# VH-VL binders against p38371, part 3

Target 1, 215 residues: p38371
Amino acid sequence: CNFEQPETNCFVQESPSWAVKYDVVDSPKDANGDECTTTAPLVELMGVYKYVNPETGAAQLALRPATLASRAIADTTTTSADQTSLGSLDTEPKDHGFCHANDFAPAFVNVAASDTAAANTIRYEFTNVRVYSAAVAPGTQFTGELKYTSNGCTSSYVMRAVWPPAPCDTASTEPAENCGVGSGLNPEFAVVCQPTSATGTTGYCVPAGDIPSFK

## First folded at step 1 (VH-VL)

Design c07 (framework fv_cosibelimab)
Fold by ESMFold2-Fast, scan of step 1:
Structure c07 (fold): chain C 215 residues (1-215), chain A 124 residues (1-124), chain B 112 residues (1-112)
Amino acid sequence: as target 1 above (215 residues)
Amino acid sequence: EVQLVQSGAEVKKPGSSVKVSCKASGGTFSSYGISWVRQAPGQGLEWMGVISPIFGTANYAQKFQGRVTITADESTSTAYMELSSLRSEDTAVYYCARVGYDFWSGYRNWFDPWGQGTLVTVSS
Amino acid sequence: NFMLTQPHSVSESPGKTVTISCTRSSGSIANNYVQWYQQRPGSAPTTVIYEDNQRPSGVPDRFSGSIDSSSNSASLTISGLKTEDEADYYCQSYDSSSLYVVFGGGTKLTVL
């Protein structure tokens, strides 16, 4: 048989955990346009999954923020599907080795009120997602844009992500614990330790520059 | 086009274990699940379990929990099914089959393609 | 969790139409998609119908699938029956709540 049925050439490393950082583009504003303080996490883990229809070869990309999964413990109204943003995915890399993913459905949870906090909806809206899928880094870095809403505050970000997720500590003198040699990341990747909180030192290694992020 | 190629036939003694391999080619291994289905001589199809990246780990039919382990090696695009504490009634052809993903259910519920099958005979 | 029941055998002459049923023991047949597989002697199964009524590329229009909620059954219908259709046919569905795959017992089709 001389004919082949092509599978997608847009490889994506599937994992329940990628490390994702968010850099603010538009600061938080409420529905009236007034300033507010709730922002996206400084860094979080994200599930990244790819579906290919075995009959047609059409591809889809799913993004599942760990923040939504952890907050879902207090939510009886949304499903796993609601907490996952599903979009289309190119079958072939386009210009400069990128596979474009488009038309993402929002991902969200409805967090129930507690003794100390009011009920809250956390919503992620992804656009302009691009997975770098070239031989030197096959499906292990991506970039995109996020519109984040929580506590009535909406803000926007550029997101940059890398696999594998490597924990780190900015206070450590050991290179393996501060995104250097021995951390588990490709040594050619340009990465930096991003703490999970403004006052802490522990976090995850994330891309230091634009995707693809190389030294 | 994805093709699945399984390891060759095996003859095992009661109480031993068998490990059957299933190598995928012509596509991204991690983009889909691999299910294992067995068929005793002259009998019907019996599902054993699936390995799926959306679940991170394998899921097994209750009948086989504790005896079956399904694993995958992404670097070689190979899935494995290991069945322990073998009995004569485990004599069967063992098939691997590809299952696509549906994000709502974690995998799609049709099997295509199927491997060619591996005959495992359990005898004294 | 539930069972899918098929007739053990059916037979029909070439050129005629045959229908094979697949009945679900609990829960609605419409709750989950039904697939149909064809297995010729000495061969691995192949898919002839998926997601209730869809045909894979290369499967002729003579094969069709349907769901009947009133009898809680799925059906595989083969029209213009040919000798090459002689095989075992299996229906299959899944219990999405338990993540388990369920196969019917299989139906041997004989073309006389």
Scores: ipSAE 0.000, ipTM 0.403, lowest interface PAE 17.0, mean pLDDT 82

Design c08 (framework fv_cosibelimab)
Fold by ESMFold2-Fast, scan of step 1:
Structure c08 (fold): chain C 215 residues (1-215), chain A 123 residues (1-123), chain B 112 residues (1-112)
Amino acid sequence: as target 1 above (215 residues)
Amino acid sequence: EVQLVQSGAEVKKPGSSVKVSCKASGGTFSRYAISWVRQAPGQGLEWMGVIIPVFGTANYAQKFQGRVTITADESTSTAYMELSSLRSEDTAVYYCARDSHYYGSGTYAFDIWGQGTLVTVSS
Amino acid sequence: NFMLTQPHSVSESPGKTVTISCTRSSGSIASNFVQWYQQRPGSAPTTVIYEDNRRPSGVPDRFSGSIDSSSNSASLTISGLKTEDEADYYCQSYDSSHPAWVFGGGTKLTVL
């Protein structure tokens, strides 16, 4: 069911895949302040990693969006470090079980022009990231804010994330395939299936409410 | 119920490329990531990379970056691993494996393995 | 980058218990889940333990996994040894700092 830790700390479930949902706060606008259409994904997978300095005990949180990882093969100018956003992380939970992560460096890729598309920079800027690390849900849910820029459009979001990513299908009547019993998530989590596209039914189970998201 | 079935053995010359296929039967493909692992004769397991077909995303081990390409065709439920600029030390059995860690489905990291494809690189 | 170190070989007689260690060279062993795979000669690997201590359906309860933070290692324990347990065993964990799966070097178990 859950892993045990001898000592309470800012535990984060490290994984190349968490499911992250983005809810729009500020609609996309270009550099002139005019409306535009490029947005962050409805949901995506994200790598989540924790680094601890063995000499000082200082902790860091690293976030690597799957969108950046997938576009990296077309990028000749950025490295895996540029595609990963690294910020600080509290060493102990505060504020009702939350570990705060701040001072994230931007993560980005510079996608080269192709026969079908112009060159594009995709940029993620994370702020106010908080990992819920209480005994009832140790390091398996987090929230934060995202400023997303792509095709010259900048928009902002609240992000809410859960581990494991648990794939789902809104058209399925089987509970295990629609974020219910047998999906692999903690049954006490309040989750809902978020399709990857507006026209499709397949996606990932994501938090249904504010973090911590419980029934 | 579900299986990963790989293409047959290959004998290649140094400097050539090889493309190994991994076909998922029983509709497992769209819900899981597929990792590739190789094993040289008498040696241990070595991870090469992974593809998440539903998102079209691939990640590679640094040792193979620039030489390996992992792709997927969802319509045929088939993943491919292509290794270029082959050397004699690339002689190995290549395995595909269903990787729930990247996709999050199920509780097993590598719960289903393909049977393996022997690639021999010799003159 | 970290390494997972296993003993090259272990041997024990039928009916006894054997323990195979998997030691992480840097960072905590508890930072990432550990899996264990069994590979018999000529066969693909199969999972015997996942997520530190869980057993897949069909794997006998003679197989168990554990984590020891004090030695920075994971262990696979096989009790009531049978000749059919003779195989190579590999541990595996995820390297979050340099995103990649890492395998241990493997341990050859001989049941004499």
Scores: ipSAE 0.000, ipTM 0.433, lowest interface PAE 15.1, mean pLDDT 84

Design c09 (framework fv_cosibelimab)
Fold by ESMFold2-Fast, scan of step 1:
Structure c09 (fold): chain C 215 residues (1-215), chain A 120 residues (1-120), chain B 112 residues (1-112)
Amino acid sequence: as target 1 above (215 residues)
Amino acid sequence: EVQLVQSGAEVKKPGSSVKVSCKASGGTFSSFAISWVRQAPGQGLEWMGVIIPIFGKANYAQKFQGRVTITADESTSTAYMELSSLRSEDTAVYYCARLYGDYRGYFDYWGQGTLVTVSS
Amino acid sequence: NFMLTQPHSVSESPGKTVTISCTRSSGSIASDYVQWYQQRPGSAPTTVIYEDNERPSGVPDRFSGSIDSSSNSASLTISGLKTEDEADYYCQSYDSSNYGVVFGGGTKLTVL
C-alpha cells in the first residue's frame, strides 16, 4: 500500500460522535460525604472537535457529551458553549504517542424543575485527557478522567473513547453487529460492545482495554 | 430538514468590503462546522474558511488570511463571511456549506449561493 | 500543501461507463477521505460520494467511488450513463497539515 506516514503533530479525528465508556473510580457521594445513587452513563456519544490558530499553532480540544445536548431542551439558562468542555491541546505528541489536553472548563446544563422532578444541574469536569496520535492510530482513541455531578451526587470515572461510533448488540451472534469483523471499526482495535443500560443489550463499541487499545 | 439561506446579490466597488450571511434552520446550528466556498464564473470551487460556532473561532485558507473574517451569531443561527479589499477577481458566487463530521467530512447541505460582483 | 488534479473534461455516450480521476500531488490519497460533488449549471453542488465510496440517500447505485494507491488517485465511476448526469464533478479532500479543505479543479462531463 502507498500509505503516507501520518503526521506526528496532534491529529484528532473531529466528529459529532465518538463512543465513550465510563468506568467508576469513586462511587457517588453527596456534599456531606454520604452515598447516593445518581451516576454517569455506562456509555454515551460525545462530540470531539479541535481548533487550531493557524498563525500561532495554539490548539484547543472541545468535548460535548450527548447527555448534556439531550437535556438542553429543558434548559433556558445555559448556551451550547456551556454544554461543551473546552481545554488546551498539545501541538505535538509526547512520549508514547499521546497528546495531553488540560485546563478544561466544566460542561453543564441546568435542567428546569418539572411536575415529577426538582431542578437539577448536570456537570462534567474533564481532567488528564490524552489523545493517542501515533502513526498506527492517529487521533481515533483517547482516555481521561471525569468528575460527574447530578442530583447533588458527585462521582469519578476513567473514560475511554474510540472513533468511529459503531452501534452494537450483545445479543447478536453476527460479528458485524457485536464489534467484530464488519462492524466498521479498525480491525486492529480491541473493542467490546457496551450496552447503554445495565438490563439492555444494545449500545456502542468501546475500547476493551487501556488506551491505546489494540488486539 | 437542515436549510441554509444566504443573503442576496451584491454589487461592490474595488477596495470596498462585502459581508454575506448564511442563516441555518432545521438542525443544531452551534455544533456543526460551517464553511465558505467561492466559485468565480466558469471556474472551480475554492475553499475560504470554516467556523464552528460553539468556539466563536475560525480557520482560514492561507490565500485569504488577512482579507476574510468568518463569524457566527448563535442567537440568530447565522454565519457571516466578510471579505475586504475587493478586486475584480473576487467576482464570484459565494456559498456557505455545512461540514458533516467537521473538517474531514463532506458538505451535506449547501446554501443557494450569493453572487458578489466587483466592478467600478 | 497538496493539489488534487482532475481531467478538465470527459465525454461518453448514454448507457456507457465513464471514470473521472482525482490525483493527489503529494502525500497518500488514502491519508484522508475523498468526497465527490455534482454541480449542474445555476445550482449549488450536491454530494454524490462521501468518505471514498459511500453514497448519500437518493443517489443511484450507478455512482461509485474508489481509491487506487498505486496511482495515488481517487476515481468516480458512473455506469449506465444518462443525459441528466451531464454536469461538473469535483473531488475534495482534507489537508491535515494546514487544517484546510482542498478541491480538485473540476471535470466537465458531457453525455452525447
Scores: ipSAE 0.006, ipTM 0.446, lowest interface PAE 13.1, mean pLDDT 84

Design c10 (framework fv_cosibelimab)
Fold by ESMFold2-Fast, scan of step 1:
Structure c10 (fold): chain C 215 residues (1-215), chain A 119 residues (1-119), chain B 112 residues (1-112)
Amino acid sequence: as target 1 above (215 residues)
Amino acid sequence: EVQLVQSGAEVKKPGSSVKVSCKASGGTFNSYAISWVRQAPGQGLEWMGVIIPIFGTPNYAQKFQGRVTITADESTSTAYMELSSLRSEDTAVYYCARAPRYSYGMDVWGQGTLVTVSS
Amino acid sequence: NFMLTQPHSVSESPGKTVTISCTRSSGSIVSNYVQWYQQRPGSAPTTVIYEDTQRPSGVPDRFSGSIDSSSNSASLTISGLKTEDEADYYCQSYDSRNHAVVFGGGTKLTVL
């Protein structure tokens, strides 16, 4: 038929794990403006889900950092809902293939005091999130900004994320183990291995450039 | 590796209710969509509804609206499906399935629970 | 909601190729991803194709999925048929306007 009924959708690859890299914009500072040492992770896994309200048809995007999930054992007061940042989501792509997500609620955990550490609230505030949802890569890369607070230190970042999460090792000469051919990622994606620590070599493949990140 | 384990077979009288459980182990439960699908003897797959546990709000197929209730208990990683006002035609195997893919594509299925409705 | 229509049954001899169609009644087949499930008697379904064309780990490359926008259909193709492929096959998509998962009626594959 010439006039089929259109179905419009901002495609988002729903997964408990996307690989997310944070690039610092404002270094950690405490309330007095002094340098402090607590930063967001260099890379982490993140749950990404699209929820559609059946009453209204409104779409929402949910982001759940693995850092918050991993602190749940020491959590005294927060639920999984508190640990997940929920924002609105466009119903169809605009701005050259991007679906914008806005008005995110903060995600956080309250980590109880232990023998080795004082009580601490870890807080994620996401803004300007946009999912690349064009036909060439529907809903498998996104970018946005993060304001991260932990141990009284606040810092800000540009985040860039890709699906699927592919583990990697910067010390490996095998392409499949260092974000190359055979790694499981779309070969057209421009990705690089990001270690989980400054001194280590193992981590995850993350976007190498601005979203959309292609070769 | 995620496994979904369902509660055992049930025999119910017409007009009663049945509640089937689906316990997840070995992976992320709270953020995954969990669908309920049934299959009457010799018939096809029929979608009943879905829940994403972290949101707590289910979405139901029109046919079951008003007599199905899908819930999730995040603390026990368990999803539930309760069907009320049972009729003989509700005799079926009921499946839970994890649906993390585009268009609610399912990747892990429970073993199924046979519910028999007879007088 | 739209409907997904499959042939009720197909049959073919071992070693040959069979194709099972899944036709969408309204809206474009391209608008939403299509998955294919295999169900052997007495067993829960298992996924053989997801997101139109993708194979899960462990599914032989004899199984392939395709989309034909001109006929508004998805197809599952099984080459080199084996007796173990004998099963019911279901396609599945999503109606984003009505927020509903849609299954095809299922196709019984008989291998002689």
Scores: ipSAE 0.000, ipTM 0.457, lowest interface PAE 14.0, mean pLDDT 84

Design c11 (framework fv_cosibelimab)
Fold by ESMFold2-Fast, scan of step 1:
Structure c11 (fold): chain C 215 residues (1-215), chain A 125 residues (1-125), chain B 112 residues (1-112)
Amino acid sequence: as target 1 above (215 residues)
Amino acid sequence: EVQLVQSGAEVKKPGSSVKVSCKASGGTFSTYTISWVRQAPGQGLEWMGVIIPLFGTANYAQKFQGRVTITADESTSTAYMELSSLRSEDTAVYYCARERYSSSWFPYSYGMDVWGQGTLVTVSS
Amino acid sequence: NFMLTQPHSVSESPGKTVTISCTRSSGSIASNYVQWYQQRPGSAPTTVIYEDKQRPSGVPDRFSGSIDSSSNSASLTISGLKTEDEADYYCQSYDSSKPHVVFGGGTKLTVL
């Protein structure tokens, strides 16, 4: 190209909601290394925010899982800061348009006992977060890793995320309701509907492939 | 803690093929790439190619394009590197190494954190 | 395609500091992450620095990485040299235009 390319700052689409899919890497195990059954969600919404120090240009990325936000309503011991994972963020993309985010603090809630469940701490530990920030998809897809602990079970996942969050239904033949034309997503993104439960059909459009996920 | 274990030394004739295996011990195979790097006696490290087992995507260095094939079997957590049309210049120690990936489009951003012990391949007539 | 150039050898006495450079022949050294690998005689390489300046768990803080844009180079600095640091050191980066791994030629560190 003969004209100047767009600036290469690490742009991130800030939103209270991105759709995030988790694919299991290491199945749930307790502190003794024995199998257990509590897993991360199949898909959830996540708040994504970027902070930049105007004097230094140093950037930070904040991730706030909807699972923690919803459970926080019943939690009297953790703060909004505890329920949000804050890490560093590159100021300029590297490696084909990726902005790396590292050194995330854990995010967690302490869920009080109820009639149906014992007291529980839910903990998210994010690592290797990479936001795709290139002109063709500026800050609207990211990938990373999650270490999830709940009910004494620890498991690990690769996560892939997209903005905007588009609700979907795998049973619908309407394109707008099943991650196609009219869903609100960039039509060049490769996305599929991921139900929120193993037995249901309703969920969110998530990346179908590795980030950046394109057709 | 996590190990990559490679198959044993091979002695091959010129013109033949060799297939080296690399088995991951414990469940860290699917979310990593596996690269193959060789080192001829007294020489430096030379990258041959990479596979992302989760997606079945492989990319190769131009020097080896058409002679090298990298595959993976997720059920056995094993990656393979096959090099054909062997020459005496292919005598080297062959290493597998794992690397976290940022995307299938660019699978090399995190550095190689675990290496196999190496497999000596000797090509002699 | 670009090359990464390292000095072929460096030597220093125990307790001193050495710096090994890795110079990129074209394009900015800062445009792609740089890794550093240590290979002791008879062994497979191990990572001592990744993503320009990060240390893996178990690597002592006397190992540090840096980028110098003015010389278009990455550097590995080892302070408080020990005899166990004697090894070949390789820098490594990525060519995003021809997406593949690029290794430096390696530097033999002798600790006398």
Scores: ipSAE 0.005, ipTM 0.535, lowest interface PAE 11.1, mean pLDDT 85

Design c12 (framework fv_cosibelimab)
Fold by ESMFold2-Fast, scan of step 1:
Structure c12 (fold): chain C 215 residues (1-215), chain A 122 residues (1-122), chain B 112 residues (1-112)
Amino acid sequence: as target 1 above (215 residues)
Amino acid sequence: EVQLVQSGAEVKKPGSSVKVSCKASGGSFSSYAISWVRQAPGQGLEWMGVIIPILDIANYAQKFQGRVTITADESTSTAYMELSSLRSEDTAVYYCARGLKYSGSYTSFDYWGQGTLVTVSS
Amino acid sequence: NFMLTQPHSVSESPGKTVTISCTRSSGRIASNYVQWYQQRPGSAPTTVIYEDNQRPSGVPDRFSGSIDSSSNSASLTISGLKTEDEADYYCQSYDTSNHGVVFGGGTKLTVL
């Protein structure tokens, strides 16, 4: 049977901040295949932007990790373009409500040696990025994969992201402060508080399950 | 690396049922969709259905609705395709194929099983 | 439901370039991703292109995919043809309205 889908362009909620959680797939290894300890953050903020070529209509997605943005002040060799990963983006949602983004350039900073630390390159390589753009949650959740390299350690992750970024505290009994009612998130989203450190309680609300993450 | 290993060839009588298995190794089974695709001798590929465990969804091609059931057993990382009321025209090689979970495209297949020949004859 | 139509066969000499088309009968080709699978005689299919134009690890860059909205078609292009490229090639897309996968009829590539 013929069935016309609503024509909706791939909407992405542009923001200097989305909350992104990384779940490890491959533990950190150095160039020799030996275990090492440097990992991606448990959670971080990420800039998310959409560009459209006015002549061709081709769309691009830009991802700028807060870790790279914050380390950029110690870097004299890379530019803001190097610290932002730019890939292609579908112009309209495809299979199961997702807009696919592919062919991301690596994002990185070269942190110079200092009196307290050796020189270090931090590198993000994104693949299989998918923005959920169905009518029930247009452009406010995405998933993808990350290959992260820092201090010679390479590890891989599944990333899951949500907008808006909502700060939280796992020790709080107030729903608004622990990803519940009043947090600012869509109440239909299944979210959980992810601390920024393994020993702390403060962090950001992130998707609790696979994207799209709903109750 | 990931492999999909299917059960061995089957010879069945018309009117019976066949259940083919597809065991996934090397990855998280529940994180992927598994489709079943068949190919009659000398013919093209024909999609039968998919199971997407994370979404609690099983969808079937219209031609096979009522005759095919696709299930998954997470504890053994095995997907199954059961086809009932077999006819001689069901003689085919049956393949399982894995879809990308996190891409949101469960029908973009990355790995294929080796195939299972099912022969229906009397 | 829509159909994906491929030529039944194509042939070309080693070192040359061939293009295999895949035309969608209704709805826009760009509405859903297109994949391409290679099947050698007696073997299971393997993926050579996914999501219109992406190559899996291990697939040489002489394989490429493209979408042409004006002809409502996807194309698989193989340059620098080698004898081991001789196989059946299938395009595949997704029908959102019927929640189902659609395969093209397949194209037999002969390298001679």
Scores: ipSAE 0.006, ipTM 0.518, lowest interface PAE 11.3, mean pLDDT 85

Design e01 (framework fv_enfortumab)
Fold by ESMFold2-Fast, scan of step 1:
Structure e01 (fold): chain C 215 residues (1-215), chain A 120 residues (1-120), chain B 107 residues (1-107)
Amino acid sequence: as target 1 above (215 residues)
Amino acid sequence: EVQLVESGGGLVQPGGSLRLSCAASGFTFSTYSMNWVRQAPGKGLEWVSYISSSGSTIYYADSVKGRFTISRDNAKNSLSLQMNSLRDEDTAVYYCARDRYSSGWYFDYWGQGTTVTVSS
Amino acid sequence: DIQMTQSPSSVSASVGDRVTITCRASQGISSWLAWYQQKPGKAPKFLIYAASTLQSGVPSRFSGSGSGTDFTLTISSLQPEDFATYYCQQANSFPYTFGGGTKVEIK
């Protein structure tokens, strides 16, 4: 991976893929307040991009969940822009090395009804996103909150993300395949393998602790 | 100087309603998530509700869910808590607290509190 | 919900004493823990976040340590202004939960 180190500017490592883990805060509830079963992924890839207005210098952060991109094939009504959440981004880090991103527009897809499933809107609402941009790890970890709605179920999460997205297998004894030496991640990062399913072992290396996540 | 000033507390009968307000100054209110935290007489702290900087994400403690509604007005730098169907156990000092955005979900500034008393 | 257990509930101490307060989470919370100081009739004051990082302006006699489930707040040399109730708070998951508090009292 390549990055510039702009010192005091809010640098974000742009990539079509970061690994993002969601830790449940409020379990899924429907509109009546009753329990339901549809949750956000345990882990997913996410596109992360920074846009800068060349005239004003104002910055935006764009987050594009892979789940929305994947479901777009069945969508007849949303565009790539609808599937990408755009928020504002600080031009320089605040205290403790964080660049804050706010005012995210929702990202969503409208999945059409099929023979096996009813029509469904999947919606991501991001808040309190902050990118760690200190010199020791410029723009390669971020955290925030997610409000996720799918199948009429709304649930909430703390999200923690890291670049690069390193595939992993919790059953592997090879360090490079289980978020250790040779995985491609900064060796000072505290990371753990998060499977994509509760019953499987394969997934992505994600932050093990609060951002910034270091050993 | 960061300041949070609560108001709207008072004495109310069980089943009654009150609306608390928190006036914020000395920082860019619209960029911070906000919380309500309460403390019953002689007891410890209990988190009540959270609202994100934009107002789109809201959480409640199970003890108040369905009865309390948190809201914010970023143009007026104010946070509100609408409390309905009040119970004796809601008697407490209610604090407005700012979430420390750059440090991850901690309450770095608190108001002085406003007292809510629900008589039995 | 994550339960936070503080011990002791009360400690009697003299100026100059070393005071240690412990906080235990019912499940792992990494370093998502804060400490607050509350004086009688006043709002809580933010002391420590991320388990061990002092808030700006907090005296260096205060220190925090721990990770996962077990955490401690230490006051290395108690001063008259330190007599207060101290609370830990987990920030890992909603609902946010506080410990029951530890009252540091004059002997």
Scores: ipSAE 0.000, ipTM 0.431, lowest interface PAE 15.8, mean pLDDT 85

Design e02 (framework fv_enfortumab)
Fold by ESMFold2-Fast, scan of step 1:
Structure e02 (fold): chain C 215 residues (1-215), chain A 122 residues (1-122), chain B 107 residues (1-107)
Amino acid sequence: as target 1 above (215 residues)
Amino acid sequence: EVQLVESGGGLVQPGGSLRLSCAASGFTFSSYAMNWVRQAPGKGLEWVSYISSSSSYIYYADSVKGRFTISRDNAKNSLSLQMNSLRDEDTAVYYCARGYYDSSGYRPFDYWGQGTTVTVSS
Amino acid sequence: DIQMTQSPSSVSASVGDRVTITCRASQDISRWLAWYQQKPGKAPKFLIYAASSLQSGVPSRFSGSGSGTDFTLTISSLQPEDFATYYCQQAKSFPLTFGGGTKVEIK
């Protein structure tokens, strides 16, 4: 067999949309330690971008949750930079094909008070993001942890993401509409349809298992 | 095949220290949260400590806070528990256990090691 | 801390019997509950998560039900290999806590 060139740089598929799933680690609690109900979305789209300093070669990863982008319309105090979490990114993959991204700045919006709702800060804090960048599937899956705060409720999650974002419907028997053949995803990826709401059937194809998530 | 193998248990005097290790194989260790759970002789299960896949979130049972330190080395697929200021009540079999979340729900301890015995004798 | 109370502490049963074990949480844990089986001298085995979801490879005679504070584990037709101690565990918040266990013994 021919020797395959190993991945030497941390490639990331840049896109305004990746599909990201959050699985709870610690349920929502307020500042006093009391139970509360506001959680992160079941699934959302996320912008993923890589920046490289041309003089030093230092790399950065930027994550922009769609929830922050959409809520920014009611925000008079934050900019698109505040709504994007920027962290460092390895220049070379570590063992098992992962590129680690760390030291993320929080991403947030300050939603203004309305007649019926108090002002609310929605805050995303990402830690230990790892992009799978091996030769067989370069930069199209990542995992990490999220600390999410909204309505004074803080909760934590494991985050798993895949590119491209493929819409899906759990009620559909057509493979292309339920994360199967024709969905646009790499056919070797193990994915499942995650609805955007607990009562609905439409959502996005997300990793079904550990990253890297393969059949 | 998923395997978790504990080591480092033994007999120690009260006030002594011991370091437990758990070697993981057969799965992508860096994608899973890890836990230590113990069981005193003839007693039930007691959760001891949790560490998230990245080490960003670490929790301890009140009975061990300030004395035990959980850590992991994802490059070596290993989990550790440093136990200091050991007490008679820490005598137990210590299990490492894997936890994870997916679309079907939270599995706190879906796979367990065989356990390693710690005896603190006064 | 969320306290988990199991009942009974032990039950004597025969092969083919229906066995029901109950678990009660001191506060609402929604469906954040798991069940484990432990045989003497062995590590625990994962059975059920999210109160009612059966782990792959676990026989269908095992079932879980409940939400909020009251939960049950049912073994519909007890087999010889099912004689063991069973534990419930809440997964809603840290510290994670287990019930005291229910020993299923041969009658």
Scores: ipSAE 0.000, ipTM 0.427, lowest interface PAE 17.7, mean pLDDT 85

